VHH binders against o28486. Designs and how they scored, part 2

Target 1, 243 residues: o28486
Amino acid sequence: MIGIIGGTHILEIKVLKDVEETRIETPYGTAEIDVGRVDGIDVAIIQRHGKRKDKPPHRINHAANFYALKSLGVKYVIGMGSVGALREEYSLPSLIIPHDYIDFFSGVTIYNDSLVHVTPGFDEYLREVLVEVARKISSFPVIDKGVYFQTRGPRLETKAEIAMIKSFADCVGMTAGSEATIARELGLSYAIVCTMDNYAHGIKNQSIDYREIVEKAKENARECLKIVEEAVKKVWEEKIQRT

## First folded at step 11 (VHH)

Design j8
Fold by ESMFold2, look of step 11:
Structure j8 (fold): chain B 243 residues (1-243), chain A 120 residues (1-120)
Amino acid sequence: as target 1 above (243 residues)
Amino acid sequence: EVQLLESGGGLVQPGGSLRLSCAASGFTFSDWAMSWVRQAPGKGPEWVSGISGSGGDTYYADSVKGRFTISRDNSKNTLYLQMNSLRAEDTAVYYCARGPYTWHSGWDYRGQGTLVTVSS
């Protein structure tokens, strides 16, 4: 079984067959998971913002979500996300597959009552799969590595915040650092492919309209789904079916 | 071996049209997304347009949206770019490329290019 975590637009995506909603109790709370099939391959899907879109980025229970995936036997989790560009020379739309992240603010962990130190990161095998797939089938440009800066959200970044971070990161989002951290703490492999749907505040001297950001993310999500669908097949064949 | 052979470039007046072709061989054409990329004199390469392996999804740079149309004929292993309402700033060498532009790795493979000159 392969895990998939998607954002606000995942319900509009018809990649799944035989979807069954379930709730799983974990030591960290309840997770809502959809179990189904992608091209005959069993998948477990998390809508990170909740089925009712009621979990803003800072209220997502990452520990419950990833623990629930682990309890279903998932070992590989592929994320889909949406990010703002921190470099004006990036054309839009594009995909970015980050190789590392900066997250000073979320504080997310499963180790609230024990002295455990984990070195987190994106899983390199999954990242390589995502890059290989995107380089073959993406119909728009791919940024095949970069640093993801995670802000807490739910608000977008100020111009001053963007001016400060653009020297150190290539894209900005609100979730993938937390997901990578918790996945690593639970012994799960995680990597993410993101649509780059907008320029971050102040990068292009343009006004930012949240409605336009959401609209572009919906339009571009189909491209990410194609990448994720093919990546699921590749991971299944290489790591699940062969073993 | 992979080959991409562009044709159809030339001199054209502003407002005119050209159709570029790219003959592909040495790989399963329909499995791959394809791109058009251009490079103007003294400039870096610029992604122009991309198309999915099936031809069902197309994308365009803002500078050409509404004027250029990418298409493919998988039975003939050929990629096309229809360029209408041409402007002086469209002057460039146009390259057919296999796969998308990839920021740190470049294109998987590209042809030799065909020159398009727009002047009156």
Scores: ipSAE 0.652, ipTM 0.868, lowest interface PAE 1.3, mean pLDDT 89
Fold by OpenDDE, look of step 12:
Formats: C-alpha cells, structure tokens, sequence
Structure j8 (fold): chain B 243 residues (1-243), chain A 120 residues (1-120)
C-alpha cells in the first residue's frame, strides 16, 4: 500500500476505485483515511485539511495522519500541494519538487517525552521518481530542486515576510515541512510535488486574492494528480511488487 | 536517436500570425508531454506552452494566454504552435522540447529552434 497526502483539491477529483472511507484511532488522535485502488494498486489517501475542510494548516494532526498510514503498512508516502512562488523567474503554472525545507515554527514532533534527535528531509528516491515522471508527462515547467519555506498559516504572508524569506527559499507553503518531519520520525519515506499557482505576496506587481489562488490551484491540481498517479505506479513496481 | 526539428518561423508584423511546427522522431511521441520554450536575445529561456501526451491537456504562460494555441498530431509525430496577435515582445528563438522545461536539469531534448521576429 502506498500513501498519498493532499489538500482540498483531492475532494473534487475521483482518484480511487473501490474506495472505503475509514477512521483510524492512533496514539496521537484520529485520522481519516480513504483506502482504495489506483490502477489495481492499493492506495491510502489522506486529505490533510479534513474531508469536511475543518482542519486549517496549523491544526492538522500530522502525527496521527502518518501514524495511521504506517499502521496500514505504508512505507512510501507521496504528498501533493499548492504553493506560492518566491522567484519572479519562475513561469506559472509550474511544478516544484523540493529537496529541502525551512520550518522554524511548526514545532511538530512525536518525541514529546523522550530525548530523540532526527535529521529530517525529503526522501531522495521518491524525489527522483517524481522528477522522472514529471519530466516525461508534465505539461508544466518543473522545478526539480528547491527549498520549501513553511509558514504556520492560516493567514497569507505580508509583503515584508515574503521579502525576507525569498532570499532563502523557492516556494512557500504551510504543511510540507511538518509532514516531512513527522514522516522521518516515524521511519516513513516522504516526498512532495507541488503546483506553483501564484506568486507570493510582493514577488510581482499582482494583487493577492485568496479566491483567485484557490481557482488556479483547482485548475492545476489535475496535472499534479497525474504525476502522483504515475509515481505511485512506479514505486509499486520498483519497491513493492518485486518484494 | 531522438530528434526534434522546428519550422515555421520568420518575420511578421505586429498583430500578425505564425504557425510553428515541430517534427519529432526517435521515440514514442504520444508517451511524452511536449512544450514550447522561447529565448529572446540577452534573456533567459521562457516557457511558453505545454501539452500532454494525448493532447487532452494544454497550458500556457500568462504572457501568451489567449493568443497562442498548442496542439499535436500524434499520427504525424508533430507538435504545433499557432501564434496570433503577435507582439514585438514575442520576438525570440522558439524551441520545441520533449517534456517540460526543467529548471535545474534543463532540456530532456530540444530542437535547434526557429526564429520569430515581430517588427513593423
């Protein structure tokens, strides 16, 4: 079984066949997981913001989500998301597959009662798979390397905030760093592919409208999903079927 | 051997139209997304448009949206770019590429390009 974590856009796209909606109790809380098949491959999907869209970024229970996946036997988790571009040079829309991230403020961890230090990061194998697939089938330009800057959310960034972080990162989002950290702590492989649907505040002389951002993200979400579906097939063939 | 050959470029007046073609060979054309990228003198490459393997999905840069149309004929292994309402700022060498432009890895494969000059 391969795990997929996505945002609210997944709600609008039928991804799974033979889907079963489940709730899994974990030591960290309850996770909602849809289990089904993608082209005959067992897949577990989590909508990070909840199926009812009642989990804003700062209230997502990443520990419960990833622990639930792990309990189902998932070893590889592919994330999909929407981010703001921090570089004017990028053409939009684009895909980005970050290789590293900055997350100073989320503070997510499963190690609350023990002294354990892990070095988090995205899984290089999954990154390579995503990049390879994207370079073949993506209709968007692909940013195959970049730093993901995570803000806490739910509010968007001020111009001053973006002016600061653009010196250190390529895109800005609210969840990927947390997911990567928890995945690493739980021993899961995790990587993410994101659509850059808009420029971050102040990057270009564009008005930032949340509604506009959402609409663009929806439009581009299908493309991201295509990449993820093909990546799932590849991972299944290379890491699961052969074992 | 993978080959991409662009054609159709030339001199056109502002407001005019051109149709670019790209002949592909050496690979299963329909299995790959294709893209158009352009590069103006003294500037870096700019993504123009992308199309899925089947042709069912098309995307455009904001700078060309509503003016350019990407299409493909998989039976002929050919990629097209219909350019309407051309502007001086569209002047560039236009490249056909297999797959998308990748920021750090560059081109999987691209042609030699065809020059489009928009001038009065």
Amino acid sequence: as target 1 above (243 residues)
Amino acid sequence: EVQLLESGGGLVQPGGSLRLSCAASGFTFSDWAMSWVRQAPGKGPEWVSGISGSGGDTYYADSVKGRFTISRDNSKNTLYLQMNSLRAEDTAVYYCARGPYTWHSGWDYRGQGTLVTVSS
Scores: ipSAE 0.782, ipTM 0.900, lowest interface PAE 0.5, mean pLDDT 93
Fold by ESMFold2, fold request of step 15:
Structure j8 (fold): chain B 243 residues (1-243), chain A 120 residues (1-120)
Amino acid sequence: as target 1 above (243 residues)
Amino acid sequence: EVQLLESGGGLVQPGGSLRLSCAASGFTFSDWAMSWVRQAPGKGPEWVSGISGSGGDTYYADSVKGRFTISRDNSKNTLYLQMNSLRAEDTAVYYCARGPYTWHSGWDYRGQGTLVTVSS
């Protein structure tokens, strides 16, 4: 069983079949998970913002979500997301597959009552799968590594914040650092592919508008979905399917 | 051996049209997304357009939207770029590439290029 976590568009995966909605109680709260199939491969799917779109970035219960995936036997989790570009020389639309992240502020952890320190990071095997798939099938440019800066949200970043961070990161978002950290604490492998739909505030001399970001993300999300679908097949064949 | 052979370039007046072709061999063409990239004299490469393996999804750089059309014929292992309403700034060597432009790793394979010159 392979885990997939994404935004509100994730249930538009072209070959997703036999979806059964479920709620799983965990020590960290309740998680909503859809279980289904991608080309005959069992998948567990989380809409990170909730089925009713009621969980903004700072309200996502990452611990419950990833614990629930683990309880279903998931070991590999593939994320999809949307980010702002921190480099004006990037053409848009594009995909970015980050190799590392900066997250000073989320504070997410399952270790609230014990002294445990994990070594954070995106899973290198999953990242390599995502890059290999994207280099073959993406219809638009791919940024095959980069640093993801996570802000807390829910507001977008100010021009001053972007000016501060653009020397240290390549894209900005609100979720992938939290997901990578919690996955690592729970012993799950996690990596993410993101659409880079808009420039971050102040990178180009353009206004920034949430509605415009949402519309561009919707248009480009199909590319991410194709990448995730093929990555699920590759992970299944290489790590799960036996004899 | 992977081979990509571009053709159809030439001299054309502003407002004119050209159709570029790229013959592919040495791989399963329909499995791969394809792209057109151009390089103007003294400039770095610029992604122009991309198309999915099936041909169902197409994308264009803003500088060419509405004027250029990418297409493919998987039965002939051929990629096309129809270029209409050509402008002087479209002057470049045009390359056929297997897969997308990948920012840090570059292209997997590209052809030798075909020169398009737009001049009075």
Scores: ipSAE 0.632, ipTM 0.859, lowest interface PAE 1.4, mean pLDDT 89
Fold by ESMFold2, fold request of step 15:
Structure j8 (fold): chain B 243 residues (1-243), chain A 120 residues (1-120)
Amino acid sequence: as target 1 above (243 residues)
Amino acid sequence: EVQLLESGGGLVQPGGSLRLSCAASGFTFSDWAMSWVRQAPGKGPEWVSGISGSGGDTYYADSVKGRFTISRDNSKNTLYLQMNSLRAEDTAVYYCARGPYTWHSGWDYRGQGTLVTVSS
C-alpha cells in the first residue's frame, strides 16, 4: 500500500476507485484516511487539512496521520503541496521537488518524553522517482531540487520575513518539513512534489485578477496529481510487485 | 536514437508571424510532454511554452502569452509553435525539447535549433 498526502484536490486522481473513508485511532489522536485503488494499486490517502477543511497548517496532527499510515502497512508516502516562489527568475507555473528543508518553527515530533534523535531528510529514492516522472510528463517547468523553508502559518509571510529567508531557500510553505520529520521518526519514506502558483510576498509584482488566479491554481494542482499518479505506479512496480 | 529537428525560422518584420515545426523521431512521441526553449544571442536559455503528451494542456511564459500558440500532431510526430505579433525581443534561436525545461539539469534538446530574427 502506498500513502499519499495532499490537499482537497487529491481525491481528483483520475483512476482512484473504491474509496472507503476510515478513521484510525492512534496514540497521538484520530486520523481520517481514505483507502482506495489507483490502477489496481492499493493507496491510503490523507487530506492534510481535513475533509471539512478545518485543520489549518499549524493544527494538522502530523503524528496521528503518519502513524495511521504506518498502521495500515504503508512504507512509502508521496506528498503534494503548494508553495510560494522565493526566486523572481522562476517562471510560473512550475513544479518544485525539494531536496532539503529548513524548519525552525514547527517543533513537531513523536519524541516528547524520550531521547531519540533522527537524521532528517526527504527520501532520496522517492525524490528520484518524482524527478524522473516529472522530467517526462510535466507540461510546465520543473525545479528539480531546492530548499523548502517551512513557516508555522497560518498567516502568509511578511515582506521582511521573505527578505530574510530568500537567501537560504527556494520556496516557502507550511507543511512539508513537519511531514518529512514525522515520517522519518516513524521509519517511513517521504518526499513531496509542490506546485509554485505565486511569488512569495514582496518577490515580484504580479497583477492577475482573482478568477484567473483560482483557475490557474486548480489547473496546476491537476498537473501535480498526474505526477503523483505516475509515481505511485513506478514505486509499486519497483518496490512492491518485484518480479 | 532520439532526434528533434527544428524548422520554420527566418527574418520577419515586427508584428509579423512565423510558424515553427519540430520533427521528432526515435521515441514514442505521445508519451512525452514537449517544450519550446529559446536563447537570444549572449543570453541564457528561456522557457517559452510547454504542452502535455496528449496536447490537452498548454502553458506559456508571460512574455509570449496571447501571442504564441503551442500545438502538436501526434500522428505526424510533430510539435509546432505559432508565433504572432512578433517583437524584436523575440529574436533568438528556438529549440524544441523533449519534456519540460528542468531548472537545474537543463532541458533535453537534440537539434541545432531554428533562428528567428525580428527586425526592420
Scores: ipSAE 0.668, ipTM 0.876, lowest interface PAE 1.2, mean pLDDT 89
Fold by OpenDDE, fold request of step 15:
Structure j8 (fold): chain B 243 residues (1-243), chain A 120 residues (1-120)
Amino acid sequence: as target 1 above (243 residues)
Amino acid sequence: EVQLLESGGGLVQPGGSLRLSCAASGFTFSDWAMSWVRQAPGKGPEWVSGISGSGGDTYYADSVKGRFTISRDNSKNTLYLQMNSLRAEDTAVYYCARGPYTWHSGWDYRGQGTLVTVSS
């Protein structure tokens, strides 16, 4: 079984066949997981913001989510998300597959009662798979490396905050660092592919047509999902079926 | 061997139109997204447009939205770029590329390009 973690856009697309909605109790809390199949491959999907969209970024129980996946036998988890672009030179829409991240303030960890120190990061194998797939089927540009800057949320960043972080990162989001950290602590492989749908505050002056932005974001998410689906197949073939 | 051959470039006046074609061979055309990328003299490559393998999804750079149309005919292994309302700033060598433009790696494969010159 391969894990997928995504945001609200996953809710709009039927990804799984033979879907079973499950609630899994973990030492860290309850996780909602949809289990089913993608082209005959067992897949578990987590909607990070909850099915009811009642989990803002800072309230996401990452520990429960990833522990639940692990308990189902998941070893590889592919994330999908949306981020703000911190580079004006990027053409939107674009995909980014970050190779590193900055998260100073989320403080997420499963090690609350012991002294364990891990060095977190995105899984390079999964990154390679995502990049390879994206370079074949993505309909818009791909940033195959980049630093993901995580803010706590749920509020958006001030112009001053963006002005500071743009020197160190390529995109800004609210969840990928936390997910990567927890995944590493639990011994899961994790990488993420994100759509850049908009520029972060103050990066580029754009006339904001909200309607257009929303529609495009949905389209971008669908494209991202296609990449994830193909990545799942590749991972399954290379790491699950052949082993 | 993978081959991409662009055609259709030339000299055109501002406001004019051109249609570029790219003939693909040596791979399963429909399995790949395709892109147009352009490079003006003294500038880096600029992504122009992309299209999914099936042709169902199309995307454009803001600089060409509403003016350019990307399409493909998988039965003919051909990629197209209809360019309308051409501007001087559209002057560049236009490349057909297999897959999307990637920021650090460039492109998987691209043709030799066709020159488009927009000038009065």
Scores: ipSAE 0.870, ipTM 0.939, lowest interface PAE 0.4, mean pLDDT 94

Design j8
Fold by OpenDDE, look of step 11:
Structure j8 (fold): chain B 243 residues (1-243), chain A 120 residues (1-120)
Amino acid sequence: as target 1 above (243 residues)
Amino acid sequence: EVQLLESGGGLVQPGGSLRLSCAASGFTFSDWAMSWVRQAPGKGPEWVSGISGSGGDTYYADSVKGRFTISRDNSKNTLYLQMNSLRAEDTAVYYCARGPYTWHSGWDYRGQGTLVTVSS
C-alpha cells in the first residue's frame, strides 16, 4: 500500500476505486483515511485538512496521519500540495518538487517524551520518481528541485515576510515541512509535489485573493494528481511488486 | 533517435496570426506531454504552453492565455501552436519540447526552433 496526502482540492477529484472511508485511532489522535485502489494498486489517501475541511494548517495532526499510514503498512508516502512561488522567474502554473525545506515554526514531532534527534528530509528516491514522471507527463513547467519554506499559517504572509524568505526558498507553504519531519521520525519515505498556483505576497505586483488562490489550486490539482498517480505506479512496480 | 522539427515561423504584423507546427519522431508521441517554449533576444527561455499526451489538458502562460492555442495530432505525431493577436513582445524563437520545461534540467528534447517576428 502506498500513501498519498493531499489538500482540500483532492476532495473534488475521484482518485480511488473501491474506496472505503476509514477512521483510524492512533496514539496521537484519530486519522481519516480513504483506502482504495489506483489502477489496481492499494492506496491510502489522507486529506490533510480533514474531510470536513475542519483542520486548518496549524491544526493538522500530522503525527496521527502518518502513524495511521504506517499502521496500514505504508512505507512510501507521496504528498500533494499547493504553494506560493517565491521567484518571479517561475511561470505559473508550475510544479515544484522540493529537495529541502525550512520549518522553524511548526515544532511538530512525535518525540515529546524521549530524547531523540532526527535529521529530516525528503526521500530522494521518491523525489526522483516524481521528477521522472513529471518530466514526461507534466503539462506545465517543473521545478525539479527547490527549497520549501513552511509558514505556520493559517494566515498568508506579509510582504515583509516574503521579502525575507524569498532569499532562502523557492516556494512557500504551510504543511510539507511538518509532513516530512513526521514521516522521517516514523521511518516513512516521504516526498511532495506541489503546484505553484500563485505568487507569494509581493513577488509580483498583484493582489492576493484567497478565493482566487483556492480556485487556481483546484484547477491545477488535477495535473498534480496525474503526476502522483503515475508516481504511485512506478513506486509500486519498483519497490513493492518486485519485492 | 528523438527528433523535433519546428516550422511555421515568420514575419507577421501586430494583430496577425501564425500557426506553428512541430513534427516529432523517434518516440511514442502520445506518451509524452509536449510544450512550447520561446526565447526572445537577450532574454531567457519562457514557457509558453503545455499539453498532455492525450491532448486533454492544456495550459498557458498568462502572457499568451486567450491568444494562443496548443494542440496535437497524435496520429500525425505533430504538435501545434495557433498564435492569434500577436504582439511585438511575442517576437522570439519558438521551440517545441518533449515534456515540460524543467527548471534545473532544461529540456528533455527540443527542436532547433522557428523564429517568429512580430513587427509593423
Scores: ipSAE 0.825, ipTM 0.919, lowest interface PAE 0.5, mean pLDDT 93
Fold by ESMFold2, fold request of step 15:
Structure j8 (fold): chain B 243 residues (1-243), chain A 120 residues (1-120)
Amino acid sequence: as target 1 above (243 residues)
Amino acid sequence: EVQLLESGGGLVQPGGSLRLSCAASGFTFSDWAMSWVRQAPGKGPEWVSGISGSGGDTYYADSVKGRFTISRDNSKNTLYLQMNSLRAEDTAVYYCARGPYTWHSGWDYRGQGTLVTVSS
């Protein structure tokens, strides 16, 4: 079984079949998981913001979510996300597959009552799978490595915050650092592919029609879903079916 | 051996049109997304357009949207770029690439490109 975590559009995976909604009790709280199939491959899916869109970034129970995936036998988790671009020279739309992250502020961990120090990061195998797939099938540019800066949220960043952050990172978001940290603490492999639909606050001045932006974001998310679908197949063939 | 051979460049006046072609061989053409990338003299590469393996999805840089049209003929292993309403800033060497423009590991190009010069 392969895990997938993303936003509300994650159930639009083209070949997703037989979705069964479930709730799993964990030592860290209750997790909402959808179980289904992608091309005959069992997948466990988390909508990170909840099915009712009631979990803003700072309210996500990362520990419950990833523990629940582990309890279902998941070992590999592929994320989908959305980020702001921190570099004006990036063309939009683009995908970014970060190789590392900065997260000074979330404090997320399962080790609240013991002295355990993990060395976190994105899983290199999963990252290489995502890059390999994207390099073949993405119809728009791919930023095949970069640093993800995680802010606490839920508010967007000020211009001053972005001006400072752009010196040290390539994209900004509110979730992937937390997910990578918790996954490592639970012994799960995690990597993420993100869409870049807009520049972060103050990177560029753009006058854009609101309806066009919404339409384009939907298209970009669907392109990203194709990457995830192919990555699920590749991981299954290489790590589950063959080994 | 993967080969990509660009053609169709030339000298045109502002407002004119050109159609670029890219002949592909050595790989299963329909399995791959394709892109056009351009490089003006003394400048870095700039992604122009991309197209899915089937040809069903197309994307354009803002600088060319509405003026350029990417297409492919999978029966002839050929990628095209129709360039209309050309401007001086479109002057560049245009490269055909297998797959997307990839920022850090580079894009997969094999030819010398084709020069487009937009000048009065």
Scores: ipSAE 0.639, ipTM 0.867, lowest interface PAE 1.3, mean pLDDT 89
Fold by OpenDDE, fold request of step 15:
Structure j8 (fold): chain B 243 residues (1-243), chain A 120 residues (1-120)
Amino acid sequence: as target 1 above (243 residues)
Amino acid sequence: EVQLLESGGGLVQPGGSLRLSCAASGFTFSDWAMSWVRQAPGKGPEWVSGISGSGGDTYYADSVKGRFTISRDNSKNTLYLQMNSLRAEDTAVYYCARGPYTWHSGWDYRGQGTLVTVSS
């Protein structure tokens, strides 16, 4: 079984066949997981913001989500997300597959009662798979390396905040660092592919209004999902089917 | 051997139109997204447009939205770019590329290009 974690856009797209909605109780809380199949491959999907869209970024229980996946036998987790671009030179829309991240504020961890230190990061194998797939089937440019800056949310960043962080990162979001940290602590492989649908506040003037950006983001998310589906197939063939 | 051959470039006046073609061979054309990129003199490469393998999804840079149209005919292994309302700033060598423009890993494969000059 392969894990997928996505945002609100995944709710609007039928990804799985033979879907079973499940709730898994974990030591960290309850996780909602949809279990089904993608082209005959067992897949578990988590909508990080909840099926009812009642989990803003700062209230997402990452520990429960990833623990639940692990309890189902998941070893590889692919994330999909939407981020703001911090580089004016990037063309939009674009995909980014970050290789590292900065998260100073979330403080997420499962190690609350013991002294355990892990060095977190994105899984390089999964990154390679995502990049390979994206370079074949993506309909818009791919940033195959970059630093993901995580803010806590739910509010958007001020111009001053963006002016500060743009020197250190390529995109800004609210969840990928937390997910990568928890995944590493639990011994899961995790990487993420994100759509850049807009420039972060103050980076570049937008030519379209917010409503248009949202609609385009939905469209871009479908493209991202195609990449994730193909990545799932590759991971299955290379790491699971042969074992 | 993978081959991409661009054609259709030339001199055109501002407000004019051109249609570029790219003949592909040496791979399963429909399995790949395709893209157009351009490079103006003294500037770096610029992504122009991309299209999915099936042709069902198309995307454009803001600089060409509403003016350019990307399409493909998988039965002919050919990629197209219809360019309308051309501007002086559209002057560049236009390249056909297999897959999307990638930032760090470079192009999977790119043709030799065709020159488009927009001038009065």
Scores: ipSAE 0.874, ipTM 0.941, lowest interface PAE 0.4, mean pLDDT 94

## First folded at step 12 (VHH)

Design k7
Fold by ESMFold2, look of step 12:
Structure k7 (fold): chain B 243 residues (1-243), chain A 120 residues (1-120)
Amino acid sequence: as target 1 above (243 residues)
Amino acid sequence: EVQLLESGGGLVQPGGSLRLSCAASGFTFSDWAMSWVRQAPGKGPEWVSGISGSGGDTYYADSVKGRFTISRDNSKNTLYLQMNSLRAEDTAVYYCAKGPYTWRSGWDYRGQGTLVTVSS
């Protein structure tokens, strides 16, 4: 079984067949998971903002979500996300598959009561799969390497914040660093493909409209989904393959 | 051996139209997204348009949206770019590329290009 975690836009795409909704209790809280199939391959999907769109970025229970995936036997988790561009030469729409992240502010961990330190990161095997697939089938440009800067959210970044971080990162979002950290702590492999749907505050346009960002993310989510579906097939074939 | 052969460029007046073609061989054409990229002399490359393997999804740079149309014929292994309402700033060498445009790794497989000159 392969895990998929996506943002708000995943609600608008009906890619699962034989969907069964389930709730899983974990030591960290309850997680909602949709189980279904992609070309006969069992997948578990988390809508990170909740099926009712009631979990803003700073309220997502990452530990419960990833523990629940692990309890279903998931070892590989592929993320789908939306980010703002920190470099004006990147055309929009585009995809970015980050290779590393900066996250000073989330503080997420499962190690609240013990002295354990992990070395986090995106899984290189999953990244290579995502890059290989994206470079073959993406209908719009791909940034196949970059640094993801995670902000806490839920508010968007100020011009001054963007001016500070653009020298150190290529895109900005609110979730992937948390997901990569928790996945590593739980021993799961995680990587993400993101749509780059807007320029971050001050990079090009003089104003940012959140509704326009959401609409563009929905339109572009189909590209991420195509890549994730193909990546699921490759991971299954190479690492899992079952009778 | 991957080969991409662009054609259809030429000299055209502002407001005119051209249709570019790209004959592809050496790979399973329908499995691959395709793109058009252009480069004016002394400028960096600029992504123009992309299309999915099936042809069902198309995307355009803002500078050409509404004027250019990308298409493909998978039975003929051919990619097309219909360019209407041409402007002087569209003058460039146009390249057909296998797969999407990438900034950091460049464009992995492209032809020799076809020159489009828009002059009044």
Scores: ipSAE 0.614, ipTM 0.853, lowest interface PAE 1.5, mean pLDDT 88
Fold by OpenDDE, look of step 14:
Structure k7 (fold): chain B 243 residues (1-243), chain A 120 residues (1-120)
Amino acid sequence: as target 1 above (243 residues)
Amino acid sequence: EVQLLESGGGLVQPGGSLRLSCAASGFTFSDWAMSWVRQAPGKGPEWVSGISGSGGDTYYADSVKGRFTISRDNSKNTLYLQMNSLRAEDTAVYYCAKGPYTWRSGWDYRGQGTLVTVSS
């Protein structure tokens, strides 16, 4: 079984066949997981913001989500995201498959009662799979290497904040760093593909409207999903079927 | 061996139209997304448009949105770019590329390009 974590846009796209909605109790809380199949492959999908869209970024229980996936036997998790572009030279829409991230603010961890230190990062195998797939089938331009800067949310960034972080990263979001951290702590492989749907605040002379961001993300979600579906097939073939 | 051959470029007046073609060979054409990229004199490459393998999904840079149309005929292994309402700033060498444009790596493979000059 392969895990997929995505935003609310997944709700609007029928991804799974033979779907079973489940709630899994974990030591960290309850996770909602849809289990089904993508092209005959067992997949577990989590909507990170909740099916009812009641989990803003800062309230996402990443520990529960990933623990639940692990408990189902998931070893590989592919993330789908929407991010703001920190470079004006990037065309919108574009895909980015980040190779590293900065997250100073989330503080997410499962190690609250023990001294365990991990070095987090995206799984390179999954990244390579995503990049290979994207380079073949993406209709968007692709950034196959970049730094993901995570903000805490839920508010959008000020111009001053973006002015500060744009020197260090290629895109800004609110969840991928947390997910990568928790995944690493739990021994799961995790990588993410994101659509850049808007420019971050102050990158271009444009108004920033969250509603517009959401709409663009929704419009571009299909392209991201195509990449993920093919990636799932490849991972299944290479890492699961052969075993 | 992958081959991409662009054609259809030329001199056109502002407001005019051109249709570019790209003949592809050496790979399973329908399995790959394709893209158009252009490069103006003294400027870096600029992504223009992308199309999925099936042709069902098309996307455009803001600079050409509403004016250009990307399409493909998989039975002919040919990519097209219909350019309408051409502007002086559209002057560039236009390249057909296999796969999407990548911001850091450019493209997997591109042709020799075809020159489009928009001038009064």
Scores: ipSAE 0.859, ipTM 0.935, lowest interface PAE 0.5, mean pLDDT 93

